# Ledger of designs, part 5: VHH binders against UPF0159 protein Ta1429

Target 1, 206 residues: UPF0159 protein Ta1429, of Thermoplasma acidophilum (q9hib2r271to476)
Amino acid sequence: EKVRLIKYSNEREEMQKVLALLMYPFAEDASGIISRIKAMELSEASAILERIRDLRKNRRMKVGRPFEAVNYVFEVTTNYGAFRDLQRHRFLSIVRKPLTVSYGFDVPPIIAKMPDLSEEYAEAMKDAERVYRIIKERYGAWIAQYAVPFAYRYPVVFTTNLAEATYFIELRSTPQAHFDLRDIAIRMYNEIKSVHPSLAGIIKFV

## First folded at step 1 (VHH)

Design c5 (framework vhh_8fcz_2)
Fold by ESMFold2-Fast, scan of step 1:
Structure c5 (fold): chain B 206 residues (1-206), chain A 121 residues (1-121)
Amino acid sequence: as target 1 above (206 residues)
Amino acid sequence: QVQLVESGGGLVQPGGSLRLSCAASGFTFSTYAMNWVRQPPGKGLEWVSGISWDSGSITYADSVEGRFTIIRDNDKKMVYLQMTSLKTEDTAVYYCARAEDYYDSSGLDYEGQGTQVTVSS
């Protein structure tokens, strides 16, 4: 389960946008908000975000709507079975390619522990790849995808925002979550943290 | 700031071995495919080997198959190229490169400064 952050905006500009939206309901004029935010140091902005983090007592308490204004585009490469589970979460735009054999496959842990079954499993995958190649040559990739077992990995591109990402990460990083989804959630968190270390601070329950 | 720093090159005799290393920083290494490419003196770039983000898919150019082995260590953010049975034709500057993977395609995204391998007696 590979996770790649494809598109994001400058952190300082995103923080200024979030802070403006947070302050707007309580301000007497918009020009005052803009002036204060422009003058704000990154450390001061981070302190405000940390106070917001502290106000959330559990995962059920959502981050505010202003955090929906911070947008990300992710590519996730995972097996089809795990992807079906991901479809249960809200993503704004899902773009995917036909299923393919180009990214390898995952052996279920119970099968991997049994050498005889593991060998049989690999042989079945090899046979499926042969059928895939024949169908792809004759009918193209969109029809050939029906020969691809659920164990094979493929990339999916989706868009999300910081509020939805927080919800997904906090829900799916729990020990009870499916292992593949937990791995994806943790990787997504690390990608956001690498480009937006201050904004990532609102993701509390990881 | 994406950085790829190659090392391990040098002068070896034909039939010898070398291990090249590539240290990555400034991006989430474990989510990218990594490639080795080389440029022989006076020639264009030649792709050598590739490894997927999880080491599940590995491929080699016909010219190096059976002689070279690509390995990655995601915890250390390293990719290696173990070269054995070196030939004079393997003389080149070797670069590691980050690749962006999509359906049936991997494009060269970024490359390092390179490390020189010279195979001569």
Scores: ipSAE 0.000, ipTM 0.091, lowest interface PAE 21.1, mean pLDDT 78

Design c6 (framework vhh_8fcz_2)
Fold by ESMFold2-Fast, scan of step 1:
Structure c6 (fold): chain B 206 residues (1-206), chain A 122 residues (1-122)
Amino acid sequence: as target 1 above (206 residues)
Amino acid sequence: QVQLVESGGGLVQPGGSLRLSCAASGFTFEDYGMNWVRQPPGKGLEWVSGISWSGDSTTYADSVEGRFTIIRDNDKKMVYLQMTSLKTEDTAVYYCTKGYDFWSGYEPLDYEGQGTQVTVSS
C-alpha cells in the first residue's frame, strides 16, 4: 500500500478539540468552552467548518493553529527522491528503516515510455541489486543501504497534523507538482477523508 | 519478436484463488523486470504488480496488496500471479508486460498477447 493511515483519533473528539481552540479567544475560560462545544449540534459544528473553508481565498491562507491539534500517523512507501521532497515539510517526524531493494523501484515516467531507455534503466537496477547483496552479506543492511539507488522504494512512518496536511496536500496536488508527490498528496487526502469526512472539508484546494 | 503468452484465467467464486502464468520468449528474460496489468470490462488498463529481474523486489497496486503475489522463474522464462481472496472487482483480462511505470499515471500503451480472462462471480 503506497499510503496507509495507521493512527488517527475519533472524528467527533477531534472536531470538539478544534472547535474549543477556535472559540478560546472569545470565552471567559476553557472549561466553559468545553461545555458549550458538547452541547453543540453536529450540523452547527459542520457549518462552522464550512464557513472556515469558504473564508480561505487561496492555499497561501493557512487554516489556522487550532487545526494543528488534529494528528495523523502515515506510512508512505515511495522512492528516495520523492521522500527527500516530502522531508521539506519540517513538521513531519520521520522514523525509517535502512534503504533496501525489497520494495521494488519506480521507473521515471519519461524513461518508462521509452522501451530502450527502460531496458537500460532495468539493467542499472540489476547491477545495483547485485552490489547491494554483496555488501549486505558482508557488512549488514545499514552499510548496504548506501548502494541503493534513489529509484528504490522504502516505507517511512511520519506524523503530521491537519494544518500541515492541508498545506502539503494543497501545494502538492496541483498539476504542476512532481508526479510522485502529487500521487502521495491525493492518497493522503483520500485517507483523511475516509476517516474524517467533516474535517477533510477544510482541505479546500485539491 | 517479443512474445508473452498469458494463461490460467477462468471463472472463480468470490473468496477463491487462481494462479496466472506468463510464458516469455524472444528476449533475455532474466535481464528485465516484468509486470501484470489488467483491463476490467469497460475500463482502461490498470497496473497490478511488478517484479524485478532477480525476483527479490516486488510491488503491488493498493487494491491487490496482501491478496496477490507475483513470482518469476528465470530458468523457465515464466512469470506467475498468485491471486487469493478474489473479489468481483478483480474481474478483468490480465496481461503480462515488459517494463512498467507504477508512478506515471498513464495507461500502459504497450502490452503483448491476448491476455487471460478472470471472472469472479457466483
Scores: ipSAE 0.000, ipTM 0.075, lowest interface PAE 23.5, mean pLDDT 77

Design c7 (framework vhh_8fcz_2)
Fold by ESMFold2-Fast, scan of step 1:
Structure c7 (fold): chain B 206 residues (1-206), chain A 120 residues (1-120)
Amino acid sequence: as target 1 above (206 residues)
Amino acid sequence: QVQLVESGGGLVQPGGSLRLSCAASGFTFSSYWMNWVRQPPGKGLEWVSGISGGGESTTYADSVEGRFTIIRDNDKKMVYLQMTSLKTEDTAVYYCARDEGIYEYVFDYEGQGTQVTVSS
C-alpha cells in the first residue's frame, strides 16, 4: 500500500487555531485570546502542546476536541479487505472509485511464503482480471467492479482531523494489529510528522 | 436498558491473583470499547485497562502493564480482568465501564463495582 498526504495547512496557523480553542473556555473575551495567540512565540506554543501530551496517560484517553480543527486529506492505495477495516474509523469524508484491477493486488503474507501457493494465487488473480475485462466491455466499470477480488488495490481519498488520526494511529500501530493497517497507520504518522512536527507530538503512543 | 454487573473481587495476599468478570446486557456489546476503572480508598477514579469491540486492541495503564490482562467474550457478552502479581496499591473498588467513544476518557455506563483488597 501507498499513503500520500495530499492537503494540509501551515503548522503555525494550525497551532494558533488549536491554542485559541483550548483557551476560549477560560477567558473573559475571544478577541483578547486571538491577539495573545498571534503574538505567541513558536517555542511557547510548542511548550503548551508538550504539556497537553504529558497529561495523556494512555491511548484510550483521546485528545481534546480543539484538535478536531486540524484537517488532513490523505490518498491511500490499499486492497478492499484493508479498506473495509479503515471504514470503521470516523473519517470526515471518503471518496472512492469503483473497484478496479489497474493497481495490482496483494498476496497475503502466509501465502507469499509458500512458492507454489503464491503462484497459484497470482494465476487466480489473472483469471479474475479476464472476467473483469469481459464484464467491463459489455456493462461498464460500475457493474464490472463486482468481479474484482478483495486482494486488488484501489485508491481512496479521505479527510481526517488530528484527533481522529491520533486515535487511528495509536490503535493500529501496535505489533498485534493486522499488518496492512499497521503499515498504513505508521505511514500516516510519518506523513503528519514531516509537515507538522510540533502537532505530531500529540500522537504519543506510536 | 444498559446493565453492567461485576464479580470476582475478594481478599488476596500480595503477589496473588484474581480474575474479575463483568456481565453486560442491553446493548450491542461488540460495538463498544469496554474498560476497567478503579477507585482506591479516599482517591479518585483511575483507568486501568481497555479493550476494543472486536478484541483486536488492548490498552493498559503503566501501573498494571505486564501484570493485568483484559479479555472479552462477545458470544457470552463478558469482559474479564486477569490480575497477577497483585500489590497493596491495587486495593480498590473495580468498575466495568462502557466507552461511548466520543469524548476523552468519558464512560457513559459503569457497574456497581467489586471490591479487591490486597493485604497480608
Scores: ipSAE 0.000, ipTM 0.109, lowest interface PAE 19.5, mean pLDDT 78

Design c8 (framework vhh_8fcz_2)
Fold by ESMFold2-Fast, scan of step 1:
Structure c8 (fold): chain B 206 residues (1-206), chain A 122 residues (1-122)
Amino acid sequence: as target 1 above (206 residues)
Amino acid sequence: QVQLVESGGGLVQPGGSLRLSCAASGFTFSDYAMNWVRQPPGKGLEWVSGITGSGSYTTYADSVEGRFTIIRDNDKKMVYLQMTSLKTEDTAVYYCAKEVYDYVWGDYSDYEGQGTQVTVSS
């Protein structure tokens, strides 16, 4: 599976948004908060985030609502079966293409370790591709998608926020989670950490 | 309750440009991704382009990437498709489609309205 972070904002700006929302209930007015946040040093902002991390005892203690203000756009390429499980999470938007045979397919692990079954599985996929191409030529990609087996991969673009991403990653990164979703969760975590190392600290139970 | 009204189609020569418009009502427009799909003569529906609710990300079918641009104006509840370098293969009825939060497979098949006809011919 491929996971790619497509769109994110500058970490300092995102930290400033989170801090403004954290401070708002305790402030006299919004203008005072804006001035305070703009003057805040990164070390001060990081200390606040670290304290919030330390206060969470387990994944059931949700990351606060201010973290919903930090947004990410991901492209995930995975098989349709894994996608059906992904859709149980409430990501803000999903944008996807019709199912296609262009991104290859996944062989279930139990079949992959049996050479005869693996070969037969690959032949069945080849047959499905032939049917797909015929239908696509005659009726277009949207109708042809119904000939694509669940094993085929396709790209899905979705938006999420840091609070939702934290919940998903902490839930699905456990050893007991479905293999495909665990892999996606860990890759999403690594993508967020690569661009937002301070904010990624909020994702504690990975 | 959801209403989508497409406009802006017409006859254009190869290499020409057109801008399609879609006026939306009946839902909180900025909360939902919007898509353009098309149906060429003798073919099925083909997904063309999508844009997230915030407008922060766009995506395109390989056949139109670099030639088409999807734009939205959340204040006016409009989504647009700017088409350049049009080819005869772009001839189709174009529909705009609202995506739903429920992640149900087949979101892009849910469109309303008459669509708008684009004909690219010499």
Scores: ipSAE 0.000, ipTM 0.116, lowest interface PAE 18.8, mean pLDDT 77

Design c9 (framework vhh_8fcz_2)
Fold by ESMFold2-Fast, scan of step 1:
Structure c9 (fold): chain B 206 residues (1-206), chain A 123 residues (1-123)
Amino acid sequence: as target 1 above (206 residues)
Amino acid sequence: QVQLVESGGGLVQPGGSLRLSCAASGFTFSNYDMNWVRQPPGKGLEWVSGISYSGGSTTYADSVEGRFTIIRDNDKKMVYLQMTSLKTEDTAVYYCATSPDYELLYDDAFDIEGQGTQVTVSS
């Protein structure tokens, strides 16, 4: 369930790219856009982004196509159930490893709060892990992956852009979202904010 | 258990108007946001409009803003799409959809129920 931002670009350069695309429909001269953007103070660029944020009244109003130009590569380590929900979102590419028992498992919160049920759940996971190891030794990882319960975590690498990340984060950070995806969404937001504090401001409904 | 039934489509000339209806059953309608989604011939699903569970807020795709109005009646468990100034580009099968857990990110993120209602805009 660990979220890691493994590739991103310099924030000022990404802001300049977004601003160029935002200004393009209103500019008479493409070469003039470049000079204006390069001369633009960071405070002025941030003010424009803040105004765009303020124009969005709810999460269904899209941030606009210019923000699709800002790209991120994430590694998320999560259970298969959460990954299936994550796959429903339109990410540019997704690369995963075979299902495995090497990264631990998640216990649903309701089960985790009940000592007897929690212990039985953990024992069932240990039993499945034992079966996985036997199959892996005899038939390899490809066949063994089918013995891995949905509760076990595994790493997934995917690419996304700021517009897609905004929609995912705003949708999945609500209290109504499934707990696994909500945690992922909040962690993705914090990772983006740590490297791109100005651009992260466009993510309004967190 | 969730059932959504769309109606009100038909053939209309450019500049015309139509009102689509969606009848909902099998769930607590007043607890869910409702949406209209369309599928033009040979293309994927496109989100058109949304309305909050209370009716207090509405949103529209840029292509229909100012021309379409989404309305709901919680007592009758109905959602409507009032379409005006129709264009040939509005030709599509229209579906209503609800997204528990707010699955409203992309056109293809909607789970479609029912057969939809065909809207054809041509002369």
Scores: ipSAE 0.000, ipTM 0.096, lowest interface PAE 17.9, mean pLDDT 78

Design d1 (framework vhh_rezetamig_d1)
Fold by ESMFold2-Fast, scan of step 1:
Structure d1 (fold): chain B 206 residues (1-206), chain A 121 residues (1-121)
Amino acid sequence: as target 1 above (206 residues)
Amino acid sequence: QLQLQESGPGLVKPSETLSLTCTVSGGSISSGDYYWGWIRQPPGKGLEWIGHIYYSGSTYYNPSLENRVTISVDTSKNQFSLKLSSVTAADTAVYYCARDEYSGYDLFDYRGQGTLVTVSS
């Protein structure tokens, strides 16, 4: 499975937005807050985020709603079963393609450990792919998708925000989580961290 | 001009701790709004981010390595270091130290030349 971060905003601007929203309930006007935040050094902004990180004692203490203002667009290529589980996490799918055989398939780990069974599994997938291509040729991709086994991967583009991503990553990165979702969670964390290293610090329990 | 230079043993035995130091010249670790960290490239594989540190001491680690990795900073020597415990042959890689640009859209990669660390008995 692959995870790609397609769209994100400048980290300093996102940090200023989060800090302004965090301060808003305690101030008389928004213009004063914005001026203060714009004048703030990056090091001071980072220190405030580190303080917020320290205040969360466990993953059950949610990050505040201001962090919902930081948005990400991801493309995730995974099997249909894993995608169905992702939908439970309130990720909004922007674009979905018909199920396809073009991105390969996942062999369940128990089967992968058994060489004879693994070979039979791969042969069954080749047979399914042959049927898929016959149907696609005659009836098109949208009808052919019904012949695609759940093991096959397909790309889906979805949006999430930093608060939802924190919840998902902290829940699904644990060793007890389903291995497909754990890999997606860890890759998503690394993608966010690569573009927003300071904001990624709020994702504490990975 | 900014220069980063890795140093440390090139050979480490399995189960021991890998220790590397990055010496920064041409700039100060404590004077800018940058993160300082480590990335590695195992033979035949892509780059893997290990972690980074802000000069205040705040650390951020790759979750897959989190329980084995420690990054620390010594602002008086203008250095930062990596300790990776309980190494195995899978930790054999070229290790790079790098600077992350805080406000950039992508990770700003100003890195050292890299040092090969081989884990073998």
Scores: ipSAE 0.000, ipTM 0.096, lowest interface PAE 20.4, mean pLDDT 79

Design d10 (framework vhh_rezetamig_d1)
Fold by ESMFold2-Fast, scan of step 1:
Formats: sequence, structure tokens, C-alpha cells
Structure d10 (fold): chain B 206 residues (1-206), chain A 123 residues (1-123)
Amino acid sequence: as target 1 above (206 residues)
Amino acid sequence: QLQLQESGPGLVKPSETLSLTCTVSGGSISDSSYYWGWIRQPPGKGLEWIGHIYYSGSTYYNPSLENRVTISVDTSKNQFSLKLSSVTAADTAVYYCARQFRSGYSYGPFDYRGQGTLVTVSS
């Protein structure tokens, strides 16, 4: 699977946490906030989140820092080029394997539409795999990774928060975005929405 | 419409060769748009690509398995097969045959898979 959400928390508890942090600047005491949030109905909490969504007029208006408190752990299997771009979004990598040839590779869309070039591309990848194997046997995987073309996929486990996920998804789901990142962004959005439908509402511009 | 079905022994002894066949129905293996391949999922782990074949006979293998894997195609029977030699307990997995699109976005997740067959390697 290209994108897998492997860890998340209960939505009700995450909503209560976000709302407490949103209210914190306006209260004299954190314990009073906690009591009020615990008494709040889910419908009231959802209405507050919808109002916050409505206040965002465009992608340039970031979600607030309280949404950084909602955390997700994802496994993404993608090529090195796409992974480099994911790292630019300040996702914290928990676990990364050396670059490898074990998970297949991505063919650029223009090349994939041309069967002759696609076959030549695949043969070049096969040649790179042969070189990779020789280097890996002699010098190990960490040295061999430098023979792996950027087209090859590998899984990486990373953490993100709802604010960073919102920024990434809204930026990278546009038609102008690189194909690899757009696909990842849409899949991440769908994963978040499946477990946190109310909180996913803050991700407005997909 | 398109269906892929794995067949072969569910039990293999260590050091022997694991042999599986995939029968394709509702479509032709002799299709320039597709590779035909094998993936597996060991218990509690993710999917691992084993390799794929083009109907011309061109093969592409996972380098970690390359010296043990052979994939072959029989276009007259609309079948392709996997042989994995020198098996160990680590080769215990559900094995899937699959179709992989050659054109479009990427060589990636297979667009059709068989239902999977459990192969247990035990003494």
C-alpha cells in the first residue's frame, strides 16, 4: 500500500485537546478550560471546527498552532524524489530504510505512455538493480543505496500533525502539483478523513 | 471479468523449491500494456514484490530474491509461474499473482490480484 495510516488517537479526545488549546489564550486557568471542554457535546465541538474552517478563505491562511497537537504516524512507500519533497514539509522520519530496489519503481508519466521508452526505462532499471546487488554483496546496503535510481520506491515511516498535513495536502493536491506528491496527498487526506471525519474538515482546499 | 487464480502446494519443506502457477481468465497475457508478477505477504509484515514478467519472456526480479527466483510465462495456456528455490521458514507467506500496468502513472501496486494462496515452509 502506497500510504498507510498506522497510528492515530481517538477523534473525540483529539477534538477536546484542540478546543482546549484554542480556548487557552482567553482563559485565566487551564483547569477551567478542561472542565468546560469535557462538558461540551460533540455537535457543539464540530460546529466550532466548522466555523474555523469557514474563516479560512484560501490556502495562505494557515490553520492555528493548536492543530499541531493532533498527531499521525504514516507509512509511505514512494520513490526517493517524492520522499525528498515530503521531507521539505517537516515530517519527522521515525524509521527510514536505505534506498533499495525491493519495492519496484515509478516510471515518469510521459515515458509510461510510450511502450518502447517504457521498456527501455525498465531495462535501465534492471541494469541498475544488477549493479546495486553487486555493491550490496560487497559493501553492504548503506553503500549500495547510492546505486539506486531516484525512481525506486521504499517505505518510510514518519510522523506529522494535522496542521502540517493540512498544509501539505492543500499545497500538493492541486492539478499543478507533481504527480507523485498529489497522489500521496490525496491518499493521506482520505486516510485522515476515514478516522477523523470532523477534524479532517479543517483540510478545506483539496 | 479479469480473474487471476493461484495454484500450487500449500506446504513446502525447507531447502525445496516452491512452485506456483497463476491462471489468467477474462483477459490475455499477450498484452503489451501489462507485466504479470508475484507478490507475497509474510505473517505480520507488509507486501513484498517478488518479480514480474512481460509476455515476451523478459523478467525483472527483486534483487534480494534474484538468485532464487524464476518466473516464466506460457502464453498458450494463459498462465505464468513462480519457482523459488532453497526455501526456508522465512519464505512462509501468502503469495499473490498480479497484473501490473506498464503505462500510465507508475510501475507500482498491481491493479488486479488473485485471492492469494498460503504457502507454509515447515519441516
Scores: ipSAE 0.000, ipTM 0.086, lowest interface PAE 20.2, mean pLDDT 79

Design d11 (framework vhh_rezetamig_d1)
Fold by ESMFold2-Fast, scan of step 1:
Structure d11 (fold): chain B 206 residues (1-206), chain A 121 residues (1-121)
Amino acid sequence: as target 1 above (206 residues)
Amino acid sequence: QLQLQESGPGLVKPSETLSLTCTVSGGSISSDNYYWGWIRQPPGKGLEWIGHIYYTGSTYYNPSLENRVTISVDTSKNQFSLKLSSVTAADTAVYYCTRDYDSLEGWFDPRGQGTLVTVSS
């Protein structure tokens, strides 16, 4: 699977945490806030989040810092080129395995439209796999990774928070964004929405 | 040191109810500050949160599973349990019980060692 949400917390708990942090500057202590928030109906909590969503008029208006407390762990299986672009988002903490040939490769769309070039491209990838296996046998996977073309997919695990995810998704889901990152951004949005439908509402400009 | 340990049958027939118990040692389940829950990992897939319970009986469930899942707590035995009804092969997974801090923390730590449950006839 290209994008998998591998760790998240219960939505009601996460909503309570966000609301508690939103209230913190206006209250005497954290425990009193938590008790008040735990007593709040889910519909009331959702209405507050919808109000916050409505206050953001464009993607340049950042979500507040309380949303940094909602954390997600994703596994994304993508080619090295897309991974390099993910690394440009400094807020993503990325953990990866050595580059490998085990997850297949992506053919650039322009090449995929030309059957003869697509076939030559696939053969070039197979040749690279042969070189990779020779190096891996002699020197191990960490050295062999340097023989892996950028077209090959590999799994990357990264941790993000809801504020960072909002920034990434809103930036990379635009029609002008690179197609690999747009696909990843939309899939991440759908994963968050499937587990946290109320919190996902803060991701407004998708 | 707080320890959580899963127990229950490792094989469940399709359409039946999967039932697991988590035994907590080294700490009280009746703490005001913690939720006690279940997560699972099917072979070759990522972790999926199932639900959690507060020691007073308040439960929160994954919406995709909410019609099939029941979590209950037995404070006298320092245990909590999972029941997942109408199981299919898709429910085959390693199941973990977890402790999570109050609403200011969202991570499942500590967790148990995990127990494999296979759904098969």
Scores: ipSAE 0.000, ipTM 0.079, lowest interface PAE 23.0, mean pLDDT 80

Design d12 (framework vhh_rezetamig_d1)
Fold by ESMFold2-Fast, scan of step 1:
Structure d12 (fold): chain B 206 residues (1-206), chain A 125 residues (1-125)
Amino acid sequence: as target 1 above (206 residues)
Amino acid sequence: QLQLQESGPGLVKPSETLSLTCTVSGDSISSSYYYWGWIRQPPGKGLEWIGHIFYSGSTYYNPSLENRVTISVDTSKNQFSLKLSSVTAADTAVYYCARGLYEDSGEYYYYMDVRGQGTLVTVSS
């Protein structure tokens, strides 16, 4: 699976947390806010989030710092280039394995459309796998990783929060975005929406 | 032969705006195959991506810098530029402009297909 959401919290509790943080600057004390929020019906909380959604006129307007409190852990399986871009978007890698040949590789579509070049590309990948196995046997996986072409996929676990995920998804889901990142962004959005349908509403420009 | 050349001040005062220009020679910026961007390397640290611009005019910025960064392109001069506002000592770095391959269905093997020689910017005084 290309994108898996492997850790998230209960939506009602996350919504209560966000709303408490949003109300905190305007209240006499934190305990009173928390009690009020916990007593709030899910429909009331969802209505408040929809009103906040309405205040954002474009993707350049941030969703606000309280949404940084909603955290997600994703496993993403893709090629090395895409992983570098995810890291640049402040998606912190929690755990990573050495680059490997075990998860297959991606053939660039321009190459895939040319039969002779596609076959030559596949043969080059097989040759790289052979070299990888020799180096791994003699020097271990961490040295062998340098023989793995960037076309090969591997899983990496990333952590992010709802505010950063919103920024990434809205930025990278456009038709102009690089193919791999657009695909990851749409899959991340669908994963969040499946477990947090109300909170996913804050991701407005998809 | 494609070449990228950075230009701009070597010294910027804290709280001011850093402005750098990249001059492209040997190819046109308006190609839909490429995106044009900026990366930097602070002393003793790794490379940090700042942002890039696509042929559509769409800009993409590092979230940690997004409030301070503007990247724009001037196709008539075959140049693109970086403006980084409210600079601090943490913005001291060697700044590189770079070209990357943009392909709707391709893979990101390497962000920098071609890059400039780099320009040192010190935020001081």
Scores: ipSAE 0.000, ipTM 0.085, lowest interface PAE 20.1, mean pLDDT 78

Design d2 (framework vhh_rezetamig_d1)
Fold by ESMFold2-Fast, scan of step 1:
Structure d2 (fold): chain B 206 residues (1-206), chain A 121 residues (1-121)
Amino acid sequence: as target 1 above (206 residues)
Amino acid sequence: QLQLQESGPGLVKPSETLSLTCTVSGGSISSSDYYWGWIRQPPGKGLEWIGHIYYSGSTYYNPSLENRVTISVDTSKNQFSLKLSSVTAADTAVYYCARGEDYVWGSFDYRGQGTLVTVSS
């Protein structure tokens, strides 16, 4: 799979954390906030989140800093071009593996529309794989990574928070977005929604 | 008090599959805060990371072993397991199961006592 959610926290606890941060500017006693939040019914918490969702008129109106406290770790398998664009968002990315040819490659859309160039492109990729395997056998994977063309996919692990994920998903799920990033954005949304259905509701413009 | 305990056959024939189970007590394997994995130490060599699994089911394997390794989790029994196929004498090692808090390998904070697996006819 292109996108996998590999670390997240319990939804009720994350909702309580967000609500406490939302209430903090208006409270004179932190212990009072904690007691009130612990007593809050899930339905009441969800209603507050729906009100916040309704107040956002467009994607340029950000969800607010309390949602930065909800954290996710994703693994995304993508080509170098898409990875370069992902790095422009406010994600903290850690890559612990060298680049490899094991995850396939993507053909640029302009090349894919031209049969002769598409075939030549695929053949060039297979030539690069041969060079990669020779270098890997002689010098190891860490040196062989430099023979891997930008078209090849590799897994990247990054951390994000719900506010950053909302901005990315809403921006990159539009029809005008780069195809690979749009697919990643939609898959990230579905992953978040599967584990945090109430919190995922804050992502409005998908 | 968290405890990890390896179990499985101590002798495996060449070309067969090595199968080990780790039983977790004093903590829940269903927690999203941790990952669970396997490390081995061949005689006279250093520790080698095999792979690990998250509560979500996501797995990460050592590239040198990934074609032969499968790690799975059984939350109902609070256990996780390792299967290593097509074994050779080079797979003879002490195998440890471990828990980590970080999604990047190198952050294992608990280990089992280890179990010796010998690959021999």
Scores: ipSAE 0.000, ipTM 0.085, lowest interface PAE 20.7, mean pLDDT 78

Design d3 (framework vhh_rezetamig_d1)
Fold by ESMFold2-Fast, scan of step 1:
Structure d3 (fold): chain B 206 residues (1-206), chain A 122 residues (1-122)
Amino acid sequence: as target 1 above (206 residues)
Amino acid sequence: QLQLQESGPGLVKPSETLSLTCTVSGDSISSGGYYWGWIRQPPGKGLEWIGHIYHSGSTYYNPSLENRVTISVDTSKNQFSLKLSSVTAADTAVYYCAREGYYDSSGYEDYRGQGTLVTVSS
């Protein structure tokens, strides 16, 4: 499974946007907020985010709506079964390609522990690939996708915001969660942290 | 909201057939996407996978048990069942039904029912 962050904005600008939205309900003058935030040092902005992080004592204390303003576009390559569970989260603008055999397949962990069964599983997958290629040649990829077993990987693109990403990552990174979704959640966290190290700090329970 | 519940006799005599049923609520077996399986844990030992069934009717069994195991599914009742023939004292274990694979694995174990103890004794 592979996770790519394909679109994001400048961290300083996103931090300024979040801080403006956090201050807006309590301000008498919007122009004063904008001026103050533009003049704010990165260290001051980071200190405010750390204070917000510290106020969240558990996962049930959600991050505020201002964090919905920070947007990310991800491409995730995963098996169809994991994708069905991923779809249960409320991501925006999910788009996918037809199911395909081009990205390989995953063997369930219990099957992988048994050499004979693992070999039978791989053989069944190869048989499905043969059927897929015949149908694809005759009828095209959209019809052939119905021959693709759930174990095969395919790419999906979705948009999320920092608040939803925090909820997903904190829910799905626990040891008791679905292992494919846990892997995706941890990779999403690492991608966000690599481009937005300060903002990633609000993702506390990972 | 997924719940799996094992049911069946807690005591089986040697040489007889062990029969267990798993009732699934909160998800539909017929919707597909999951292997539905049986796992057991003998006292003082680790987990042993027995087999599973796919919504298409395909079954895969542990090779060490395959000659004694039958798993079947009844999608109208949202249930799947295990039959293990010719039991011996070695088959005494806590039996779990499970929704297997990627859909609810934490790297520790698949999503399982609470388990039911089956003792093989005269």
Scores: ipSAE 0.000, ipTM 0.093, lowest interface PAE 18.7, mean pLDDT 78

